# Designs tried in a protein design chat: VHH binders against Ras-specific guanine nucleotide-releasing factor 1 (RASGRF1). Part 15

Target 1, 187 residues: Ras-specific guanine nucleotide-releasing factor 1 (RASGRF1), of Homo sapiens (Human) (q13972r240to426)
Amino acid sequence: KRNQVVFSMLEAEAEYVQQLHILVNNFLRPLRMAASSKKPPITHDDVSSIFLNSETIMFLHQIFYQGLKARISSWPTLVLADLFDILLPMLNIYQEFVRNHQYSLQILAHCKQNRDFDKLLKHYEAKPDCEERTLETFLTYPMFQIPRYILTLHELLAHTPHEHVERNSLDYAKSKLEELSRIMHDE
Below, E stands for the ipSAE of ESMFold2; O stands for the ipSAE of OpenDDE; V2 stands for 0.75 times the mean of E and O plus 0.25 times the DockQ between their complexes.

## First folded at step 11 (VHH; framework vhh_7ocj_1)

Design s33 (from g02 with P99A; at its last look DockQ between E and O 0.14; V2 from the best seeds 0.00; counts 0 for: pae O 13.3 > 2, placed apart)
Fold by OpenDDE, look of step 12:
Structure s33 (fold): chain B 187 residues (1-187), chain A 123 residues (1-123)
Amino acid sequence: as target 1 above (187 residues)
Amino acid sequence: QVQLVESGGGLVQAGGSLRLSCAASGFTFSSYAMGWYRQAPGKQRELVAAITRGGSTRYGDFVKGRFTISRGNAKNTVYLQMNSLSVEDTAVYYCAAEASGKWFYDSELYDYWGQGTQVTVSS
């Protein structure tokens, strides 16, 4: 059952990385390029405001995902605590992302008033890998990642014996994530 | 050597049932999401059902509760129980395996495919 949780975690991370990949490669980067065109439908500042820390988040989780894959390859011995040790110090980027989220959506809404931008955005959203999801949807995915980890760690701990070598480390990671979550959502 | 071997296909009358099996070997089964796809003559390959490592399932729109995918990690086998079959379900059914989690977005991103098993539903 513990292994099942880990496998599920890996899969969830894969999905999240894919979502971030779409966010960055289908939207952020093309729009950033568009911002440098002769007749820019959006400014670089607005792109930065909409996608604050998105690319960094993507890179972080690509690393995390690869780490998880490596752990899975070492089955049945699954050690995850060290991955969280790497992840935790960098998760402060989520604080900024979460705090910026409403502003991001406001700027996006403003940009959508521009016909050229709106048309371009619809074109990006129409790509098959988006599955008819909007940019707003993709920008929402990072909002729930920390809570997801908390739940996952909670479940993992439920199936981790108290004498397990990783028990304390996982519990520590969960506590830190919970603290982070409080900071992000209470402000 | 990686192998996905489908079985359980055949001829069945409309309203009947079949249970497909896919025996996997040559890779760590538990680390892969498994799926069933089908392709009818002249049609594109389409998702029938998929099951994640954690046991979550996804079904094609046409399934409408008629089919159930399940996995037996101990036997390295994925199953597809098909009930209430119709002539429209006639196709070659393929087993697939994917480890990266990208199967959510593109059916062509599976790592491994079986050779397929023919399912024919007669009226």
Scores: ipSAE 0.000, ipTM 0.202, lowest interface PAE 13.3, mean pLDDT 90
Fold by ESMFold2, look of step 12:
Structure s33 (fold): chain B 187 residues (1-187), chain A 123 residues (1-123)
Amino acid sequence: as target 1 above (187 residues)
Amino acid sequence: QVQLVESGGGLVQAGGSLRLSCAASGFTFSSYAMGWYRQAPGKQRELVAAITRGGSTRYGDFVKGRFTISRGNAKNTVYLQMNSLSVEDTAVYYCAAEASGKWFYDSELYDYWGQGTQVTVSS
């Protein structure tokens, strides 16, 4: 049923938020500090190039996750379309992230040729919450998030009657995410 | 009203054992992930153990096999069996609950917290 899709959406968003928290707390913030150390293994410019607007993406999805939990707690009325309407104007930061992704990986590969940086990075990747994933893996999760929302909205609509009060709003949200995905990948 | 109430803390000598309990009310216990965190004075909260709604468990690195988390869904209670305690285990232990049914390392992502129970390990 439709409620089951929504609960699955909550679980998926919690997982994505955790991935973003790991990216920022285990990598971005410690590397930013290392760049200010006495013998820095990486420059501030390189940190900025690798992570770009990753921290902004994390904050956006913290807000979205809390909003999703609040909507689900409004039983028996479950209204989601307003949440997507708030999110859509702010998703332009994904456009910047996607355009920069190949450059981010190039800079990271260059930084890894410094032995001190590579040892430090491997230490960060060894933390248990990384679960044997690399920094490159965490940098890739945001690349696919918009298509995943489109798929979720498709599933919701498949379980939403055509006369449902939210039908038009959910259709609109899906169409806007599809438009954004095309713009991001055409440029 | 959601409540998490810890019990079972106290003073124990090094090498000893304690069993903590956390009684939950005000939400569908079986749908939530549950966790135990600890905080020593001047330190941040750190994960001790977590258990998903499906029963999968995770432990902080410092646990080293000494502690076991479990849940009794019929009693709305999560437990922490603590063995081979050392002075470094002295802290306030907090119960936490997460609505997604998944657990997090980051304590700031949990929805509900108990008031804590003091565990003090003497040499």
Scores: ipSAE 0.012, ipTM 0.493, lowest interface PAE 8.3, mean pLDDT 84
Fold by ESMFold2-Fast, scan of step 11:
Structure s33 (fold): chain B 187 residues (1-187), chain A 123 residues (1-123)
Amino acid sequence: as target 1 above (187 residues)
Amino acid sequence: QVQLVESGGGLVQAGGSLRLSCAASGFTFSSYAMGWYRQAPGKQRELVAAITRGGSTRYGDFVKGRFTISRGNAKNTVYLQMNSLSVEDTAVYYCAAEASGKWFYDSELYDYWGQGTQVTVSS
């Protein structure tokens, strides 16, 4: 049912925002600080290469999550198409992140050859909120987010009547996400 | 008519301990994540400790090893045990609730907030 899909989407978005917060607050910000220390175990260029625009992606999804929560709190009247209209123009940021991903992992692997960095990274990865996940795992989550939205919109549309006021807007959003996915995941 | 009521704050000497409590009403406490945030004069509000609906915890780096968050679902209450207090811990401490049951770093993502309780640590 449509409402069940929407509530499932809220839960999934909360999980994704949490993953992005862990990436930024457990890894990016502490490593950026370490790069500014007296004996830096990692350079600012390495930090930029590994994380790229992940902090901006986090802020984008924080705003999207806030909007989704606001609509849910108005239940049983659930209208979501306008949120996707806001999200779509900002998703171009994913092109840079996705294209940079292999380079990001290459730079991370090189940094791990430094003993001080490797020790520091393991310390951050040991934090309870990481739940035995590594920095590499958190860097991978954004790689699949656009495909996840396509699947979610497909399911939402399957439960949205043809006469529903949001149907055309949701179909448009799905089409735009599919176009973006093709550009990012060259095949 | 959601309500979060903090208690247990006050004046304490450096090295002392305090236990804060936050009594919740008006929502299904057991499915919410609960957090403690603090704000010192002239500073941004920051995460002290958080606990998910599943019981996973997260702490701010400045309180690790000294503070412990816990929840009592039967009493609809979240607790913050504060040990080895320092002058730098002086702040207004706020209780917060988040509907998805997930913790968040950003205070803006929490749905409900208490009025706050003052903690003052003297030298």
Scores: ipSAE 0.548, ipTM 0.811, lowest interface PAE 1.9, mean pLDDT 88
ESMFold2 (binder alone), look of step 12: mean pLDDT 86; pTM 0.874

Design s38 (from g02 with K102R)
Fold by ESMFold2-Fast, scan of step 11:
Structure s38 (fold): chain B 187 residues (1-187), chain A 123 residues (1-123)
Amino acid sequence: as target 1 above (187 residues)
Amino acid sequence: QVQLVESGGGLVQAGGSLRLSCAASGFTFSSYAMGWYRQAPGKQRELVAAITRGGSTRYGDFVKGRFTISRGNAKNTVYLQMNSLSVEDTAVYYCAAEPSGRWFYDSELYDYWGQGTQVTVSS
């Protein structure tokens, strides 16, 4: 059962990396270029307010996903607690993203009042890889990622014997994620 | 703020039907997967039905063929049609939202729950 939780985590991480890739490559980067155009439909300041550090979050999770894939390849010997030790110090970037999220959506709503911007945004949202999802939806995915890691680790720990070599490291990682989640969502 | 408000519960006789509704606000409803869970006294919460943003459905083993989940994106509402009710269906029914839109994660991974609506089936 422990291995099933790990395989499920790999699948979920792959999907999350894909969501972040769509956010950055279909929206952030094209809109950043549009802000540099001769008749910009959006300012560079608005782009920064909407997307904040989402590009950095994407790079972080691409690295984490590759690390998780490498660990799975060593199955049936699965050791992955050290991977969370690498991830944890970098997750403070989520505090800024989560705290900025309400403001990000308000700026986006204001930008949509501009007909040129709204037309351009809908053009990007119509791309097949968006699967009828909006920019607002992609900006919302990072809001739930830390809580998902907490519950995934909770499930993993439920299937990890107390004498297991990784038990203390996994419990530590869960505790640190819970602390981060409290700080981020208690505003 | 995210809100999920269930309605349509009540007392019904065995063999009867009920339709539950869950009105959602505070998030982009069309992008989320939606589901129904139930919890009877002294038992753990269990999945009744789920529907993805694309409209595909899944059901708990004990309700297949009797219950139907559906969604109305225009009204930001998810529905549970419950037919051929039995005493064993008596529980508090909870609405849940799942942000991936594809129901990748089990209920314990969701942050969005309603307050629940009581369904009581008498013999």
Scores: ipSAE 0.000, ipTM 0.211, lowest interface PAE 12.5, mean pLDDT 82

Design s44 (from g02 with F104Y)
Fold by ESMFold2-Fast, scan of step 11:
Structure s44 (fold): chain B 187 residues (1-187), chain A 123 residues (1-123)
Amino acid sequence: as target 1 above (187 residues)
Amino acid sequence: QVQLVESGGGLVQAGGSLRLSCAASGFTFSSYAMGWYRQAPGKQRELVAAITRGGSTRYGDFVKGRFTISRGNAKNTVYLQMNSLSVEDTAVYYCAAEPSGKWYYDSELYDYWGQGTQVTVSS
């Protein structure tokens, strides 16, 4: 049953990477180009304020996802604690995103008052891969990723024997994610 | 600002029915998963039912076959149809929203809760 939790985590990570790709490729990059146009509907400062470091977050999770996929090739011997040890120090990049999320949404709401921007945004939101989701929804996904890892590790630990070689490392990773989440979301 | 407002609770006799509604605002309702929790006096909050953005549903063991969750995206509302009510269904019922849309984890992590609506079932 432990391996089923791992496979579920891989699928969830694939979904998250896809959400980040949509945020960056369907919204950030096209809007950044629009900010450079002859009559820009949005400024470069507004783009930076809305999207923050989301592109960096995307690259981090692309790498993490590839690491998870590589572990599948070693099935049925699935060892994951080392991947979290590599991931944990890099999760500090979430501080910028989480701390500025409310301001990001306020800037987006202000930009939507511009007719040209609102029309362009709706055009991007109409793409099939968005599945009727808005830019605001995609900007919200990173806010819950660290809590999601905590729940995933909790479930994984529930199915990991006390004598398992990586149990202490998984407990450590969960504890560090809980600490990070408290600092970023409750401060 | 996210708001969830429950309605439809009340007093009903055992074997009766109630329909709860939860009106949502301040977020893109159609992209979120929605759920119902309940909390009886002296007990912990438990999941009653959840519905994903795609329409897939799950239910707590004690309500399967009796309760039905549904959503109306045009009205930004989620519903809980409660049939064959028993005294043990007496609780405050809470609406919750889950941002992934897939219900990957317990929405207790989120601050997206309603104020609750009281359901009392008399024998």
Scores: ipSAE 0.000, ipTM 0.282, lowest interface PAE 11.4, mean pLDDT 83

Design s45 (from g02 with F104M)
Fold by ESMFold2-Fast, scan of step 11:
Structure s45 (fold): chain B 187 residues (1-187), chain A 123 residues (1-123)
Amino acid sequence: as target 1 above (187 residues)
Amino acid sequence: QVQLVESGGGLVQAGGSLRLSCAASGFTFSSYAMGWYRQAPGKQRELVAAITRGGSTRYGDFVKGRFTISRGNAKNTVYLQMNSLSVEDTAVYYCAAEPSGKWMYDSELYDYWGQGTQVTVSS
């Protein structure tokens, strides 16, 4: 059912926003602060290389999640295709993040050779909300998000009648995400 | 490098048991959900069993009560204990890692798969 696809999307978006919050609040912001300390275990350039635009991605998805929640609270009428119209122009941020990902992991690996940095990183990774996940794992979550949206829109379209008011807008959004995915993956 | 290496497959008689192991390297094993899929000749790949990072399990309809999935985070290994095997269990068994850790994502999104291990059950 179309509504079940939308509710599943809401649950998945909530989980993703939580993952992005952990990435930014447990790692990015504390490490950025550490880079400004008198004996910095990591440079500001290293922080920028590792995290790139992940904080912007977090804000983007907080907005998208709130928008999705608002549409669902208007039950039983679920109209949400216009929400993707706002999201799509900002998804160029994903292109930068995805292309930078291998470099990000390389810089992180080099930073871990510094004993002070490695101790600090392990301290942050030990926080309960990380649930035994590492910084590397949180940096990997955004890599899956665009493919997930494509699969979700494909499933949503399968449950959307050809006459439905949103059909063309959903199809357009799917096409744009597929184009972005192809560009990011060097096709 | 990321690797998932399956072992424990082979030939067994109907009613017998096998234990499959999948050793993982190159990623944070404890953060991932782990699962076993199988593919018999002429059939589509199907879910056999999955275990989340939190330890909750899910099973395919035809293996419930006979198979048990478990994980050992200290050894970066996921296991599939297969009891009361039947000829219909004959397939290549694949190990897979699911990135959400909660088994939320479809298999099309999994980047990490093993090469598979053959299980053959004879009468």
Scores: ipSAE 0.000, ipTM 0.321, lowest interface PAE 10.6, mean pLDDT 83

Design s50 (from g02 with D106E)
Fold by ESMFold2-Fast, scan of step 11:
Structure s50 (fold): chain B 187 residues (1-187), chain A 123 residues (1-123)
Amino acid sequence: as target 1 above (187 residues)
Amino acid sequence: QVQLVESGGGLVQAGGSLRLSCAASGFTFSSYAMGWYRQAPGKQRELVAAITRGGSTRYGDFVKGRFTISRGNAKNTVYLQMNSLSVEDTAVYYCAAEPSGKWFYESELYDYWGQGTQVTVSS
């Protein structure tokens, strides 16, 4: 049922990568270009404040997802712990994103007071792949990702024997994600 | 700010019905998945029912066929219709919001929870 946890993780990661792709390609990159136009509806500073390091988060998860797919394709050998070793150092990026989230939403609200920006944003939000979701919704997805990984590792460990070669590596990954979660919630 | 307010709980006799409501504010309700979880004394919190932004539903094994989840996007409210109640359904029922709108994960790790509403079923 270890395999069911792994397959569920693959499906969840595919959905998350798609959400990050929409955030970056439908919103971040077009708005960054608009900031460089002759009559910018938004400044480069505002773009940076709203999106922060979300493009880096997208690249990180694209790599993680491809790695996860490759491991599952190597069935029946499911070795995953070393994949988290690559992910963990880069998850420090989440600390700043999560702490910046309220400021990001405040800057976005201010930008919406500009009619040209509001019209442009509404146009991007109307694209079919957004499925009636707003930019605010896409900016919220990374807020829950680390807790989801902790849960997934907890379930994976529950179905991993004590003598399994990955036991210690999975315990280590879980402990590091829990440490990051605590740091992000410190005031 | 995100806020979820449950209502409709109370005391009911076995075989009876209750309808729970959860009013949401502070987020784009129509794009979130919504769910109901419950926790009985001495037990872990468990999934009762969930509904995606697209209207697909999921139910816990012991409530299938008896409970129905629905949502009213115009009123930012999610509902749980509970029929054929048994003593084993006695618990605090919690409303939860999931931002992906498609996937619903374990309850204890979410920040967007209501205060809960008590349901007590007497024999």
Scores: ipSAE 0.000, ipTM 0.219, lowest interface PAE 12.4, mean pLDDT 80

Design s52 (from g02 with D106S S107P)
Fold by ESMFold2-Fast, scan of step 11:
Structure s52 (fold): chain B 187 residues (1-187), chain A 123 residues (1-123)
Amino acid sequence: as target 1 above (187 residues)
Amino acid sequence: QVQLVESGGGLVQAGGSLRLSCAASGFTFSSYAMGWYRQAPGKQRELVAAITRGGSTRYGDFVKGRFTISRGNAKNTVYLQMNSLSVEDTAVYYCAAEPSGKWFYSPELYDYWGQGTQVTVSS
């Protein structure tokens, strides 16, 4: 059943990377460009406050996803504990994003009071790849990604024998992600 | 603004059948994944059945072969056909919606729930 957990993780990671691409390409990058226009409907400070480090999160998960695909392509031996080593140095990036989330939504709500901005935002939200989801929804997805990895590692460990070579590495990764999750829900 | 309303629950004898319905509003039903969870007294909610926006289904091990999930996008409704019911199936059944459409997020991590419908299976 270990393989079912890994294939499920691959599918979930593919979806997450796609959602991050929509956030960055359909919203962040166009709004950043609009902030540089002659009559900007949003300031560069507002763009930074809303999106923070989401572009960096996207790049990290592109790398993680490609690594996961490569491991699965090396079947029948699935060794993936070292991939979580890529995520551990990113703890501060997720801390910053999660802690900034309420402020991000407050700034977004304020920006929506500007008619020009609201019209632009609705235009971007109407794109087919958004599938009737709002910018608010895409900004919410990273809030739950670390908890999801914790659940996935818990399931993977449940199907990994105590004598398995990856047991200690997976336990370590899970412990570090659990620590991040506790810190992110502080305050 | 998201609303999920379950119906079709009730009392049934062991070996009987029930069909649950969940009517959805406030979101684009066809873009969401839909699922059924259940919770018995003193237990955590557990996934019974799920269906993606593409129509792929999955089931909890305890209901495989007995329950069938389906969806009607034209009516914004998801269904759970429950056959060969046993006393162990007694629980409140909850409808859930998942915005990625592929069940990427577990509803217990973030929340789109109906209020539940009671299913009671006797002797």
Scores: ipSAE 0.010, ipTM 0.303, lowest interface PAE 9.7, mean pLDDT 82

Design s59 (from g02 with L109I)
Fold by ESMFold2-Fast, scan of step 11:
Structure s59 (fold): chain B 187 residues (1-187), chain A 123 residues (1-123)
Amino acid sequence: as target 1 above (187 residues)
Amino acid sequence: QVQLVESGGGLVQAGGSLRLSCAASGFTFSSYAMGWYRQAPGKQRELVAAITRGGSTRYGDFVKGRFTISRGNAKNTVYLQMNSLSVEDTAVYYCAAEPSGKWFYDSEIYDYWGQGTQVTVSS
């Protein structure tokens, strides 16, 4: 059953990486280019305020996903606690992203008052891969990824024997993610 | 900030019907999946019904064929039509929102819940 938890995590990670690709490729990169145009509908400062290193989050999870896929190819013996160790130092980017989310949405709302920007945004949101979702929706996905990892690690630990080689590393990773989540969401 | 307000609960006789509504604000309603949970005294909270952003539905085994979930994106509202009610349906009913739109996360992760509406079914 432990392997089922790992396979479920792989599928969820693939979906998350796809959502991050849409955020970056359909919105961030095109809007960054528009900011460099002759009559920019949005400033480079506004782009930075809205997306706040989401491109770095995408790269981080692309690497994590590839690492998870590689470990699964070693089935039936799955050892993956060290992937979370690699992820932990880079999750400080999430703290900044989560804390800045309301400001990001406020800047986006202000930008939408510009007709040229609003028209361009609607055009990007109409792409088929968006599946009728808005930029606000894609900006929301990273807000809850850390809580999802905590639940996944909790379930994985429930199916990991006490004497298992990676049990202490999984406990440590879960503890650190719980600490980060508490800090990010505390008032 | 996500806000969900349930309404439509009340007292009904067994075999009767009720329609619950949940008015949503503070998020892009059309992009979220929506669901209904219930909790009876001394019991765990359980999923009653869920509807994805695309309109596909899922129901708890105890309500299949009797309850229907639907959504009105123009009104930012999700509904639960409850038919053939039994005393075992007595519970506080909670509305929940799920950001992926596909309902593959546990709503407890997001803590996007309403205050609940009481449904009481008498024999």
Scores: ipSAE 0.000, ipTM 0.271, lowest interface PAE 10.6, mean pLDDT 82

Design s61
Fold by ESMFold2-Fast, scan of step 11:
Structure s61 (fold): chain B 187 residues (1-187), chain A 124 residues (1-124)
Amino acid sequence: as target 1 above (187 residues)
Amino acid sequence: QVQLVESGGGLVQAGGSLRLSCAASGFTFSSYAMGWYRQAPGKQRELVAAITRGGSTRYGDFVKGRFTISRGNAKNTVYLQMNSLSVEDTAVYYCAAEPSGKWFYDYSELYDYWGQGTQVTVSS
């Protein structure tokens, strides 16, 4: 059912936004503060290398989530292809994040050799909202977000009639996400 | 066997008040978030009010200041106190339950457990 796919996408987007909030609030911002301390356990360069543009990705998805919520409030006439038109140009930030992910993990591994840093990191990872997940796990979530959108749009199109006003726009969005995914993951 | 049974609806004059009740059975009520939705003829179903297992509340913009949601865990019941009713409040009111107990959904179709609804009619 088309509506079930859209509602599942909204729930998945809410979960992803929460994961990005944990990444930024439990890790990025506290470690950035630690880099500014009198005896920093990590440098500002290391923080930038590990987290890159993840804060910008978080803000982008907060906006996308709010837009998706607004579209769903017009149910049952669900029209949301224009929301993807807004998202697509801004997804260039994923290219940088995804391509630099292995380097980010290498820098994180190097930082963990510092006892003070490793102790501080474990303290942040022990917070209840992390649910026993590590910083490495949170850094991995954005790696699969574009492929997840492709699968969602594929399923949405399977339940969208050929006469539907959005069909061509959804096909276009899916093709653009597939192109971006190839650039980031396959090439 | 999840069951939600709404009651308390009826006919009331504009400016009046009604109190709706939703009796729940078949699940651990205290662990669920509870919501009230309404649907008028020719309109989509919309969120009126919701309450989490922790007691946090959320209201639709059209009812803020006039309606109050509350829950009685000992009685497995959620309530909606409706004050200063207007003709625009005329609708079938539905009770809904959300298993995580934490989330408010603006979208009626995200809830799996619904009652049959109770009619509220406000005359001028």
Scores: ipSAE 0.000, ipTM 0.117, lowest interface PAE 14.9, mean pLDDT 80

